VH-VL binders against PDZ domain-containing protein 8 (Pdzd8). Designs and how they scored, part 41

Target 1, 198 residues: PDZ domain-containing protein 8 (Pdzd8), of Drosophila melanogaster (Fruit fly) (q9vyr9r83to280)
Amino acid sequence: HQESLRRASALVSLNFVMQFLFHEFKNSNRVRKWFYRKLSIELDELISKTTTGKLLDKLTIKELELGDQFPDVKSLSVHNVELDKDEQRIENLDLLLDINYVGNFTTSIDADMVLGKKGSITLRVKQLSGMARLQFTRKPYTHWSISFLGDPELILDIESKYQGRQMQSNITNLISNQIRKAVRRKHTLPNYKLRYKP
Key: E = the ipSAE of ESMFold2; O = the ipSAE of OpenDDE; V2 = 0.75 times the mean of E and O plus 0.25 times the DockQ between their complexes.

## First folded at step 17 (VH-VL; framework fv_rosmantuzumab)

Design f3 (from d1 with heavy chain Y57F; at its last look DockQ between E and O 0.73; V2 from the best seeds 0.74)
Fold by ESMFold2, look of step 17:
Structure f3 (fold): chain C 198 residues (1-198), chain A 122 residues (1-122), chain B 111 residues (1-111)
Amino acid sequence: as target 1 above (198 residues)
Amino acid sequence: QVQLVQSGAEVKKPGASVKVSCKASGYTFTSYVIHWVRQAPGQGLEWIGYIIPIWGFPNYNQKFENRVTMTRDTSTSTAYMELSRLRSEDTAVYYCARGSYTSSGYEYMDVWGQGTTLTVSS
Amino acid sequence: DIQMTQSPSSLSASVGDRVTITCKASQSVRFSGDSYMNWYQQKPGKAPKLLIYDASNLQSGVPSRFSGSGSGTDFTLTISPVQAEDFATYYCQQSYDDPYTFGAGTKLELK
């Protein structure tokens, strides 16, 4: 019916604008620093929250490539809105998004391990899709979060080395397992931030 | 053929420690994880954790984190699990199991050791 | 922790019967097309033996009379027809998140 067609048209416009802005700004220092910071936070959590992480001295982000595509938003709806009438602003906002990402985000990470051992991985995100909840709230303090509501699709391409040699496939698959577990455990995924707001 | 052979039965008093060995053969020891799982008499199975032998990295079930130590010796293809400050409720059969991964990163325990019986009694 | 509720706790069957064992996870164990559910067989005095991984994939060397199905939270193991060597205890196990957990077991007994 006509309301469904109007929402579809708006989504096409949104996706076009986001893809256009992504290609215009993906190499900016501000955008790159934001992703570097977010990835660094995730790596620090890996080190501090796992027993395996205690055997790592340092993780260094060697490369960060944002890829060639912004996530495609297949549907967007407002799940919940709460307003602060005194200040006439949004107190809480819940958005539901059906996203599909195939932009090939790539990062290379060097690991300095205990006893002087060295490793590296190159991670490429070939696909990330699913239903996500993007939540904004102001109490007790202003923040946002993203989490997956269902069974997301996550396809990773991983290359790994240890002491200069490529790892056998079972070990690379173990690394994939650990990354996929980290995604499952977290209810948040970093958003793209092309412009910062207070 | 792929095989895991464990050390023999142990009898311990409360407060002591036990160290169980798991010797691997028939495959590249450093390419697979080793899990440890226990089973109290008449009870189900309980996961203790795993070790990644190539790096010696353990990952413990939080329940055992303060009492368990997992190690390995790559020259003998042997994994070890030590449980300290033993209690009567630690009486169980302790199994090691090999962890394998599919290309999507799905893990499954495909080969199990024969088990090591631990009895903790005064 | 993800609780695994396995039913029934025991059942009796004759050789040739069809039996069904169920396992329910306290939350979905599905991620990116995989359902992180494994099934094991354990005979008295022996180690568990992997039967099925990823909910429905039959492990090498396991007879085709074993089958698994389900996704998300509800899983079944089916044995048809039951053979004399199938009388054992069966466990489901999730590998979705730490700690890995097992069902309480289903003992399949003769008659």
Scores: ipSAE 0.665, ipTM 0.875, lowest interface PAE 1.0, mean pLDDT 85
Fold by OpenDDE, look of step 17:
Structure f3 (fold): chain C 198 residues (1-198), chain A 122 residues (1-122), chain B 111 residues (1-111)
Amino acid sequence: as target 1 above (198 residues)
Amino acid sequence: QVQLVQSGAEVKKPGASVKVSCKASGYTFTSYVIHWVRQAPGQGLEWIGYIIPIWGFPNYNQKFENRVTMTRDTSTSTAYMELSRLRSEDTAVYYCARGSYTSSGYEYMDVWGQGTTLTVSS
Amino acid sequence: DIQMTQSPSSLSASVGDRVTITCKASQSVRFSGDSYMNWYQQKPGKAPKLLIYDASNLQSGVPSRFSGSGSGTDFTLTISPVQAEDFATYYCQQSYDDPYTFGAGTKLELK
C-alpha cells in the first residue's frame, strides 16, 4: 500500500491533500462562516426571486454540518486557456472536473411564512456527482465559478415540518423536486450564477 | 376513490373574471400539488400553473402570471383558479390535476378533474 | 421554455397493429437517473389520463400493451397490439422545468 502510494498520480495526491485539509479546517470558524454566508445568499435569492418566495418572510439557518468528506476529484483536465498577449498572462482558464461527493452535508432551515406560520426543513446531501467546469476569468471582471456541465446525480434526504407537524413523504419529495430544479437553474451550464471574487 | 370534481361551465364577457373550483376527495389534500391545465377547442394542452395546498404557494406560467390567481381552502379540500381580464382566446376547457411525486422527486399528474368549460364571448 | 415535438400528428392503424409515437424535447429532460417525460391519453370530451411516467414506468391500471422508452431528448410511446379502446389522442409532457409543456398531440385513428 505504501509503495503504491509513492506512484500515486498527481490527481490522487491532490485528493489526499484536499481531504486532509478539509478534516483539519471544516470546523474552523472561518470555513463555517464562509459556508454560512454563501448559503444565506442563496436563501435570500430564493425569497426575492421566486413566486413562492413572496410567501416567505424569513429563512434562517439553524444547523450547518459540513459533512464527513471533501468531494473526490475523479478527473481533472484543462478545457480551455486564453492568454492576454499584451500582458502575457492568463485571461481565462476552464478546468473540467469529474466530482463525486458523498460527504453527507447537512443543513436545517427555519422558515417564517406569511400570517405567522412556521416551517422547517432538514436537508442532507447523500450524493452529488457529475462533470463540472471550474472557471477562472478576468472577463468581464476577475472571478471564478463552478458549474455542472450537465445535470448531476443528486440524492437527498429531506425532513420537513409545518406548524410543528412532520410532513408526509410526498411533500418531502416535492421539496426534492424543487431543489433539483434549483440546481438545474443555478448550477448547471449554461445557466450558472456562482461567481466569486478570487 | 381518489377524485377531483370541478365546478360547472362558465360563460363570460371579455374583461371579466372567472373562478373555477376543484374539490379533492379520497386522499390527503395537503399532501399533493394541484395543477391547472387548459385546452382550447381542437387544440393541445397548456400548463397554467400549480399550487401547493399545504402552504398555499403558487407557481404560475409567466404567460398567465399577471392574470391568474391560485388559492386553496384546506378545510374543504378545494383548490381555486381565478383568471382575470378574460379574452376570447381564453375560451377553453380548464382542468385541475393532482401532482404526485416519486421518492426521487419526479413529478407526474396522475388524477384529473372532469374539466370546466369556459366560453369568453362578447 | 422546453419545446416538445410529437410525430406524427396523426396516425391510422388497425386493431392488432403495432403503433409508435415519438416525442422530441428541445433539450435534455434527464436528471439524476430520471427522465422527466410523461405520456397521456385523451379521448374526446374526457380529461387526459396518465399512461407512462418517467419515460418508461407504466401507471397503475394501464394495460401492458402500452410501453415507453427513450432518454435525453428522444422518447417513444408504443402500443402493441392496438385495441379498439386505444383510438384517442396521445400527448407527451415534460415535467423537467417550468413551465411544463406538452407535445401537440398524436391522434390515433382507426384505419
Scores: ipSAE 0.835, ipTM 0.935, lowest interface PAE 0.6, mean pLDDT 92
ESMFold2 (binder alone), look of step 17: mean pLDDT 92; pTM 0.943

Design f4 (from d1 with heavy chain S103H, light chain D34E; at its last look DockQ between E and O 0.68; V2 from the best seeds 0.68)
Fold by ESMFold2, look of step 17:
Structure f4 (fold): chain C 198 residues (1-198), chain A 122 residues (1-122), chain B 111 residues (1-111)
Amino acid sequence: as target 1 above (198 residues)
Amino acid sequence: QVQLVQSGAEVKKPGASVKVSCKASGYTFTSYVIHWVRQAPGQGLEWIGYIIPIWGYPNYNQKFENRVTMTRDTSTSTAYMELSRLRSEDTAVYYCARGSYTHSGYEYMDVWGQGTTLTVSS
Amino acid sequence: DIQMTQSPSSLSASVGDRVTITCKASQSVRFSGESYMNWYQQKPGKAPKLLIYDASNLQSGVPSRFSGSGSGTDFTLTISPVQAEDFATYYCQQSYDDPYTFGAGTKLELK
C-alpha cells in the first residue's frame, strides 16, 4: 500500500510538471511552427493522394490552436529495456502509457476549389484516450515512435461549410469517417508521428 | 420514398465497355455517397468503389482503378459506373447502394438498387 | 485487404429453429467503441438487404428475431425463431478499411 501511494504521488507530480511546461511553451514560435509544418505536410499528402487536383486549388490553415491541456498520463510502466553492455547505455526502451487527452486541439482549414468555390473545415479533438506504446531505440539510428494498442477512444467535433453555408450533416459525418479512417491507418496520434531528432 | 432505380440488362463482347446508371429519388442526392458492388453468378459480393455526388469525387477499389470510371449528374440525380476492357469474368449483377453515416462517422449501405445484369460473351 | 471468413457455408433449418452464423475478420475491425461489421440478407434474384450495422444494431424495419453480437474479429448473426421468409443467403461485410469486403455467404435452407 505505501509503495502504491508513492507511485501515485510521483505520477501526479509528473502530470503537473508536464502541464506546466505545456502552458509555458505551447505558444512559443518554435512549437507553433513545428505543428504548422507537420499539419502542412499532411495536407499536401492529402491533396496529392485523395483528389484529382482538378477539384482543389489550395488548402490553407487558417487557425491552429494546441488547446488548453497536455495529455494526462494515468499510468506509466517500463515494458522492456535492453542494455548495451559495451557502453552501459539503453539500447531499446519500451514504455506503456495510459493516456487521456481532452485538451481541445483545434484547427481550421480553408479550401479554394475549382470555379471559385470555397469550403472550410473546423476540427476539434475532444478526446483521445487509450493505451499507448512509446518506443525508443538506438539502432540503426536513434529514434522513437508511438502507437496505440487496442481500441483507443477518439471523439471529434467537426464543422464544415461549402460556399459559406453549413454542409448537411451526412456530408459532415462522411468527413468524420475519412478522418477516423486516416487515424486508424497510422496507429499514432491523429496529426503526427514522433521521431527523435539528433 | 427512398429509391435507387438502375438501367436494364446489358450483353457485351470482350473488350467493350458498359455504362450502368442509378437514378436516386426520395432524398437529397448530393447528401449521400453512392457505392457500386457486383456479384458474379453463384458468387459473393465484391465492392467496386463509391462516388461522392456533391463533388463528383470517386474512390475506387484498387483492383478496378484502371478500368472503372464513376460519374454523376446532379441535375438528374443519377450516378453512373462505366467498366472498360470487359472480359468474361466481368459477367455479374451490378448494384448501386446509398451510403449513410452515423454522427460518429460509421458508414452503412442502407438502400440498394435492383441490380443490372451484365453478360460478357463472345 | 481484410478477409472475412463466414461459417457455415450452408445450413439447413426448420421453421422455429434457432440459427447462428459466424463471421471472422482477418484483423480487428473495431475502432473507438464501434465494430465495423454489417450483415445483409439476400434472396434469389433480389438485391441485398441490410439487417444489422455496427455489429449489433438492428436496421429499421427488420424483425427483432434477428440479432448480432461480437466485436473485434469474431461476429455472430442469430435468427430465432427462423420463419419461412428467412430462407436466404446471409453476408457479413466490414467497412473498417478499403476495399470493403464481404464474407462468402451462408445459405440458409429449409430442412
Scores: ipSAE 0.614, ipTM 0.860, lowest interface PAE 1.3, mean pLDDT 84
Fold by OpenDDE, look of step 17:
Structure f4 (fold): chain C 198 residues (1-198), chain A 122 residues (1-122), chain B 111 residues (1-111)
Amino acid sequence: as target 1 above (198 residues)
Amino acid sequence: QVQLVQSGAEVKKPGASVKVSCKASGYTFTSYVIHWVRQAPGQGLEWIGYIIPIWGYPNYNQKFENRVTMTRDTSTSTAYMELSRLRSEDTAVYYCARGSYTHSGYEYMDVWGQGTTLTVSS
Amino acid sequence: DIQMTQSPSSLSASVGDRVTITCKASQSVRFSGESYMNWYQQKPGKAPKLLIYDASNLQSGVPSRFSGSGSGTDFTLTISPVQAEDFATYYCQQSYDDPYTFGAGTKLELK
């Protein structure tokens, strides 16, 4: 146990720093706006790229709760590093992270559906955990990305209404299945979404 | 009792269309997905697609996407599958099946119709 | 598409025997602790009947002599002891991703 603590000292420190910062800034306008924008982009992509998305004309975020804690990093290691010999700088860096999130991120979304139909969904992330690759690269352009190595543990609480009526649990569960499919298709290797420039 | 009852056998010529019905009873029709699966004589099972009755939205196997149309009538708790431009290889028993989900979203087909035999011959 | 390789294609057994059928997926069908694999039984002239879902969960009303195991890509259906009414064709099926796909089937015949 003592040896484990010594080896994990840097990791523990990182987690504490991240938790501290999260708590200090999660309610800030800047951080909330950032999450809002990111989520909006994801929702737009959902509409355009998924089968179920074809039912949707517009998605509007009505509520956003960032939860009560930051994802825990259980392990961190360098998987791959490539150097540019000419410039003596890192060309590519792959980090492997074991992450565990139980912070209860919650969002409420209104859906304008085809034929003037209306729907709404409240989504709470109870758990998201798994091994992920964090990549920093200059190829083909400078960018970073994060993707799960395999299908993550994902537990969701979902409430949904259609035309003002509470949907039956089986339909809600169908929605959960669609979300899982989206995670597999967009955020699990070999599939991944490019993130912003550092 | 939960059950799916399908329409009777069909005999069609190549190039024609067929519309098979699947009437649900014993449960809330709009709370479950309806899948369509076919089985050629002496062959295995092939998934054609599903429809979400509450929205009337179908998802097709790409193999059939240009020839299959799935619809539903919520007032009669009936799902329909129409297959057009029929070919001899479309000869098969066509099944409808109820798609059920666990709380986490896991899907399985727990109730099946009795099947509808389609024969396509010149 | 996810390919389901089922083996054997046919199997002969006697009442009382232990029978094992295997199914291999071309990729992992595991997500969040669930294996998106189902097993069905089909008798001649009848529709398929669900036996096992989530790789190992016995469907309500199915006898306990049926059991499923496996995860990831490799799955097994076991019947023990085989009864007279168990002679039929069995199919594995993945519900991990569209299009849903079935194994080619295993016909269990009386020896």
Scores: ipSAE 0.755, ipTM 0.892, lowest interface PAE 0.7, mean pLDDT 92
ESMFold2 (binder alone), look of step 17: mean pLDDT 92; pTM 0.944

Design f5 (from d1 with heavy chain E65K; at its last look DockQ between E and O 0.70; V2 from the best seeds 0.73)
Fold by ESMFold2, look of step 17:
Structure f5 (fold): chain C 198 residues (1-198), chain A 122 residues (1-122), chain B 111 residues (1-111)
Amino acid sequence: as target 1 above (198 residues)
Amino acid sequence: QVQLVQSGAEVKKPGASVKVSCKASGYTFTSYVIHWVRQAPGQGLEWIGYIIPIWGYPNYNQKFKNRVTMTRDTSTSTAYMELSRLRSEDTAVYYCARGSYTSSGYEYMDVWGQGTTLTVSS
Amino acid sequence: DIQMTQSPSSLSASVGDRVTITCKASQSVRFSGDSYMNWYQQKPGKAPKLLIYDASNLQSGVPSRFSGSGSGTDFTLTISPVQAEDFATYYCQQSYDDPYTFGAGTKLELK
């Protein structure tokens, strides 16, 4: 059991360091700019590439707050490693993380809608928990991706307005339904690599 | 009391169009979605799509996307579904239903209209 | 499309019996603590009536003799004890992903 205690201590230390780094950098302009760019790309895709975008003329990020804590990593493991022909570098790296996030990431988005209509949404992530798969690959080019396995826990707090009026709860809950549906379509995968060797 | 009242039975020839109405009462029409579901004689239920009345935004089952149009009139609290290029297999009862959401965003259809029978005759 | 396989297709019972109807989805319909499964009752010539939502929650006004349970793909509707007004057709329905789909139905008939 000495190894189990050593691994537990390493994870506690990792979480402490990551929380410290989060505290140090959460207000830095580089980190905030990165999140703005990422969210802006997703908003542009919504307007350009989905049937929902027909309603929208322009989306503006009014607020972006990274929250009050970093995700807690409950476990971390290397699931798969692939090396090149001469094994001098990693071509593919799969990591599995069991995360629990309760840091209240918040964003506010104003919508200019067709026919001069105005809307806004404020979204707060109250909880995001589950087993995540991080993949790093160099084929055909260097990139990374993240997906949740199975059934993650996602709890959102949403406020919405239309034409300056607070929306009735059923419409706000509809927006939550659409966000959750988008998450499960885009970021949830079957666990093919875990089951390849039954 | 929440109620959805649909238009009366229709008989159409193949190639024609039909427009079914669904009048809502007893609740704020713009705060709930309206689904459309059909049922062929002796068969089960088939989802056609929904409309979000506050924005007039429809979401269609891809099976019907090229033939269905959903609209609404917020001043009369009425939703409409139009199906074009009718075929004999479109013979069915067409229902409207109100869509409600829980606080977690779970959707369920809680109130249904009485149904509108469409017959597409040769 | 998510296929909903409902069984049995028909079932005979007497008043006072316990009946169980099953519904199997072709993929998991579970996400973040919700199982996206609803149950409806339909009597001849009438519109469907919601009985159960989110796999196990009774709709307002539905008697407690109806109950639902299920996992991500396997769901059941139980009626115990069956009453005279319960002879009808029952449908399961998923609202997990578009298009929403229904089971083929289970007709509960007086024995």
Scores: ipSAE 0.656, ipTM 0.868, lowest interface PAE 1.1, mean pLDDT 85
Fold by OpenDDE, look of step 17:
Parts: structure tokens; C-alpha cells; sequence
Structure f5 (fold): chain C 198 residues (1-198), chain A 122 residues (1-122), chain B 111 residues (1-111)
């Protein structure tokens, strides 16, 4: 019980530190630029690898609002640790995180579509929560990744225009469905795409 | 009243092509997806694919990917499904259905056409 | 692909009975509070009719004697009390991921 309390205390401390840092630096050029680049890469991947991407020639981020809160870590635990026997160093580390995000991340994207058609989408993340695996590994190369263990809770507010006209709600809901499918396919185990160098 | 009206029965030989139409009325055609589902005699339902009319974007079941073409005419609120290189096993009733979505993005087929019977025989 | 397994394949019942049909998905079809399972009714020579969507939501115009339950991989359609017009074939369908797939169907016959 004491150990549980200590763990809880450490977790609370971590969350406070992360929230503090987020608010301090979220508007910094460095942080915004980093996020912009990551999002751009993700969008490019959507165009190249998804069925819906075949309709898209180019995606351009027009607005980016990082929101008002950092994701809360509700729990953190070590799932797996593998050591290299020869070097006596960690070869693989799997952490399990229960995360809850309600920070209202918002982005606006312009879409150049096939046949000269144009569309735009404004996306706000109202909620993203679930159990995730954060992995640090040296196999086959040194990288880290994060993915949900199961389908997360995801609530989105979406506005969309096609050829300058506001799209009907049913179409925006369709877009929401497509985003959910993408999350399931790309960011939920056993599938994961977020692989970066440390 | 929301309804989907399909074209009439077709009889084709193996190797031929068929194009089935589905005319929508009573709602905004470009605001909903059109699905195509078939049912062989005495068998269950098989999903063929869907088209998003506003974009003209189709998504096919891989089983049919090389033989099926879905199109739409927004001016007439009509969706089309063409199936080529017909085989005897393509004998079935073909349905179009409206795909609707909840605010969360949940999808269901709430309105169906009356079906089009295709018979493929030598 | 997600496989949908319905049971039983056929069922005999009398008017007034309570009938239960089950559908099992090969993987979870739940996402963000939604269960991507739909139920359809089909009468001979007619197109399928939507009964239940999101596992438990009754489609507008469908009698309250139809109900759906379940989550994850296991789902149930219940008809109580069965009426004369309810004798038909019932299909479950997942809309979780393409290709969308249907169960093999359950034929409800008059005893």
C-alpha cells in the first residue's frame, strides 16, 4: 500500500511537470515546428498508403493549435525489459501507459484533390484516451514507438468543405469514421507506425 | 420518401459485363454512401464495395477489385455498378444500399434498393 | 477479414415465444463506445431491412419487441414476443472494417 502511494505520488508529480512544461513551451517556435513536421509526415503517409489517399494530391496544414492541456498519464508500468547480456544494457523496454487527452488539439488542412478539386477540413480532438505501449528498442535498430493496446476512446469535432461549400453532417461523420479506421490500422497493436530515432 | 430504385433483371453469358443502376430519391444523393451487396440463390449476403458520391470515390472488396467498377452521376442521383468477366458464380441478386453515419462516425445501411437479379449462364 | 458466426442457422418458434440469435465476431468490433454490429431482417424475395445498429439501437420504425445486446465479439438479437410477421431470415453484419462482412444468417420458422 505504501509502495502504491509512492507510485501514485510519482505519477502525479510527473503529470504536473509535463503540464507545466507543455504550457511553458507549447507556443514556442521549436515545439510548433516539431509538431508541424511530424503531422506533415503523417499526412504524407496517409496520401501514399491509404485508399482514401488516392483522391488526394496534396495536403497542406493551414492552422495548428496544440490545445490547452497535455495528455494525462493515469498509470505507468513496466511491461517488459530485455537486457543485452554482453553489454549489460537495456535492449528493449516496453512501458504501458494509460493516457487521457482532452486538450482540444485543433488543425485545419487544405486538400488538393484529383481533377483539380479542392477540399478543407478542420479537426478538433475532443478526447483521446486508452492504454498505450511505449516501446524503446534497439532491434532491428534503435528507435521508439507508441501505439494503443486496443481501440482508444476517440471523439472528434470535424468541419469540412468541398469546393468551397460546407459539407453535410453525414459526410463529416463519414470522415470521422475514416479517421477511426486509420487509427485502428496504424496506431493500434499489432499495428503501429510511430517509429522514431531517439 | 427516401428510396433506392434499381434497374431490371439481367441475363448474361460468361465473360460478359453487366452494369446495374441505382437511382436515389428523397434525400441529398451526395451526402450518403452507396453500398453494393449481392446474394447468391439460397445464400447469405456478400459486400461488394461502396462509392462516395460527392467525390466519386469507390472502395471495393478485394475479391472483386479487378472486376468491379462503381460510378455515379450526381446530376441524376444515380449510382452504377459494373461487373465484368462474369462467371456462373456471379449469379445473384444485387442490392444497392444507402450508408448512413452517426455523429460518432458509426456506419449502417438504412435504405435498400429492391434488388437486381443477374443470371449468368451459357 | 472479420468473420461473423451466427447461431443457430435455423430456429423454429411459435407466435408469442422469445427467440434469441447470437453472432460472434472473429475479433472485437468495438471502438470508442461504439459496437460496429448491425442486424438485418430479410423476407423471401425482399431486400434486407435494418433492425438494429450499434449493437443495441433500434432503427426508427422497428417494433420494440426487437432488441440487441452485446459488445466486443459477442452479440445477441432478441425477439420477444415473436409475431407472425417476424418469420424471416436474420443477418448480423460488422461495419468495423472493410470488407464489411455478414453472418451466414438465421432462418426463423414457424413451429
Amino acid sequence: as target 1 above (198 residues)
Amino acid sequence: QVQLVQSGAEVKKPGASVKVSCKASGYTFTSYVIHWVRQAPGQGLEWIGYIIPIWGYPNYNQKFKNRVTMTRDTSTSTAYMELSRLRSEDTAVYYCARGSYTSSGYEYMDVWGQGTTLTVSS
Amino acid sequence: DIQMTQSPSSLSASVGDRVTITCKASQSVRFSGDSYMNWYQQKPGKAPKLLIYDASNLQSGVPSRFSGSGSGTDFTLTISPVQAEDFATYYCQQSYDDPYTFGAGTKLELK
Scores: ipSAE 0.833, ipTM 0.933, lowest interface PAE 0.6, mean pLDDT 92
ESMFold2 (binder alone), look of step 17: mean pLDDT 91; pTM 0.943

Design f6 (from d1 with light chain Q59E S60T; at its last look DockQ between E and O 0.72; V2 from the best seeds 0.72)
Fold by OpenDDE, look of step 17:
Structure f6 (fold): chain C 198 residues (1-198), chain A 122 residues (1-122), chain B 111 residues (1-111)
Amino acid sequence: as target 1 above (198 residues)
Amino acid sequence: QVQLVQSGAEVKKPGASVKVSCKASGYTFTSYVIHWVRQAPGQGLEWIGYIIPIWGYPNYNQKFENRVTMTRDTSTSTAYMELSRLRSEDTAVYYCARGSYTSSGYEYMDVWGQGTTLTVSS
Amino acid sequence: DIQMTQSPSSLSASVGDRVTITCKASQSVRFSGDSYMNWYQQKPGKAPKLLIYDASNLETGVPSRFSGSGSGTDFTLTISPVQAEDFATYYCQQSYDDPYTFGAGTKLELK
């Protein structure tokens, strides 16, 4: 019980620190540029690796709002630790995080489509929550990754236009479905995206 | 009234091609997906693929990817499925169906065509 | 691909009976509160008709004697009480991921 209380206290402290830092720096040029770059990379991958991407020639981020909340960590635990006996250092570390995000991250993207067609999408993340694995490893090379253990709770607010016209709700809902499929395929175990620099 | 009306029965020889049409009415054609599903005699249902009419974007079951072509004509609210290099095992009733989505993005097929019978025989 | 296993393949019932059909997915078809499982009814020579979507939502116009339940991998369709017009073949279908797949079907026959 005492250990549980200490863990809870530490977790609360962590969340407060992260929230404080987020609000302090979310509007900084460095943080915004970092998010912009990461999102751009993700969009490029979407175009190059997905079937839907074949319809797209170029995606351009027009607006980026980082929201008003940092993800809350509801729980944090060590799932697995592997040590290198020879070097006496951590070879692999798996952490389990229960995260809840309700910060209203919003982005607007313009799409240059095939045959000279144009589209746009405004995406707001109303909720993203679930259990995730954060992995730090040296095998086969030093990298980290984060992936949901199972399908997360994901609620999106989507607006979309095609050729300057507002698309009907059923089409925006279709887009939501496609995004869910992408999350399942790219960010849910056993699938995950590698990060090379911890 | 929302409905999908398909073209008539087809009889083809092995190696030939068939193009089935599905005309939509009673709703905005470009706001819904059109799925294609077939059913061999006495068998279950097999999903072939879908097309998103507003973009003309198809997604095929890999089993059919090299033989199936899905298109649409937005001016006539008609979807088409062409299947080439026909085999005897392609003998089936082919259905088009409207794909609908909930606000969460959940997908279901709520309206079906009457079906098109394809017979492939020597 | 996600495999859908229906049971039984066929069953006989009388009007007024309670009938339960089960469908098992080879993996979870749940995402963000939605269960990507649909149920269809098909009568001979007719196209399938949607009965249930999202595992438990009754399609508009479908009688309340039809109900769906389940989550994750295990789902059930219940008909109670069975009516004369309910004798048909029933299919479960997952819309969780492409290719979309159907169960093999359950034929409900009059006893």
Scores: ipSAE 0.818, ipTM 0.927, lowest interface PAE 0.6, mean pLDDT 92
Fold by ESMFold2, look of step 17:
Structure f6 (fold): chain C 198 residues (1-198), chain A 122 residues (1-122), chain B 111 residues (1-111)
Amino acid sequence: as target 1 above (198 residues)
Amino acid sequence: QVQLVQSGAEVKKPGASVKVSCKASGYTFTSYVIHWVRQAPGQGLEWIGYIIPIWGYPNYNQKFENRVTMTRDTSTSTAYMELSRLRSEDTAVYYCARGSYTSSGYEYMDVWGQGTTLTVSS
Amino acid sequence: DIQMTQSPSSLSASVGDRVTITCKASQSVRFSGDSYMNWYQQKPGKAPKLLIYDASNLETGVPSRFSGSGSGTDFTLTISPVQAEDFATYYCQQSYDDPYTFGAGTKLELK
């Protein structure tokens, strides 16, 4: 009983602190520029390194809103930790989290396509829930990654335009299908949200 | 009223190519994907790939990637599938099918063409 | 590739019978509330006809004697009562991952 209450109190405190910090800093220019820069790097990599990128001249982040809430962490445990030989640096850290996110993270991306064509996508994450594995590693380079165990809930709200006109709902639903397929195939969120280099 | 009408039967020799057409009517052609599926005589169904007509973007089953080309003409609302280096094993009925999506992004093939019979023999 | 195993390969029935056709995927085809399984009916010389999508949803115009169930890996198509027009071949199909794959088919025949 007393052990259960201590764990519950610690987790409630963690969630309170994280929500407080989120609301305090979510609109800071430094935090927003950090997210913008990371997302921009991932978009540039998409254009330069994929065959699909041949259809795209430029991707521009029009809007990046972090939303109203930090993810609620219902449980957290350390599955693995590896230290370097001095035991002063974490080489690998493996966390298991049960999360529930309803914070409405939103991004809008404009696409300049070949032959002067224009497109845009606005993506809002309405819900992301499930058991996630969050891993820090230094190899091949220092970064965080996230993957899901089991069958997460992922609910997206997508708007898309082509040549200034809102696309038919079937095409926006196709885009949702492709995003969901990418998520289940890779078991990770897009790296631009969680990937950090020193 | 939604309809897919395919080109007529073809007879080809091994090593040749075939191009099958699929004309859409009764809906906005550029708003839906077009899948291609084949069926050998007495056998089951095999997915070849799809094309997204608004962008002309194809996605092929890896098995066919080196031999298949999918295109479309948005002015005539027509999708095309070309299969090259034909073998006798390519003898089949070739179908086009429209791909629809639910609001959650679930895909299903709701409208099918009548099929195009291809016979490959010496 | 995800393999789809249908059982039985053929089935004899009389009008009025209840028949059950099963389909097993080699891995789960479930994600975020959807089970990526479709069922088709095909009569000789005709194109396939969509019966059921997302495991259990009837396509428009499909009679309620058809029903689908299952999630994850194990799926069932049920026809009750079987009618004369239902003698055909039935296919399951996954749209979870590329390449999309079909079961080998189940032929429903008149006894």
Scores: ipSAE 0.618, ipTM 0.862, lowest interface PAE 1.2, mean pLDDT 84
ESMFold2 (binder alone), look of step 17: mean pLDDT 91; pTM 0.943

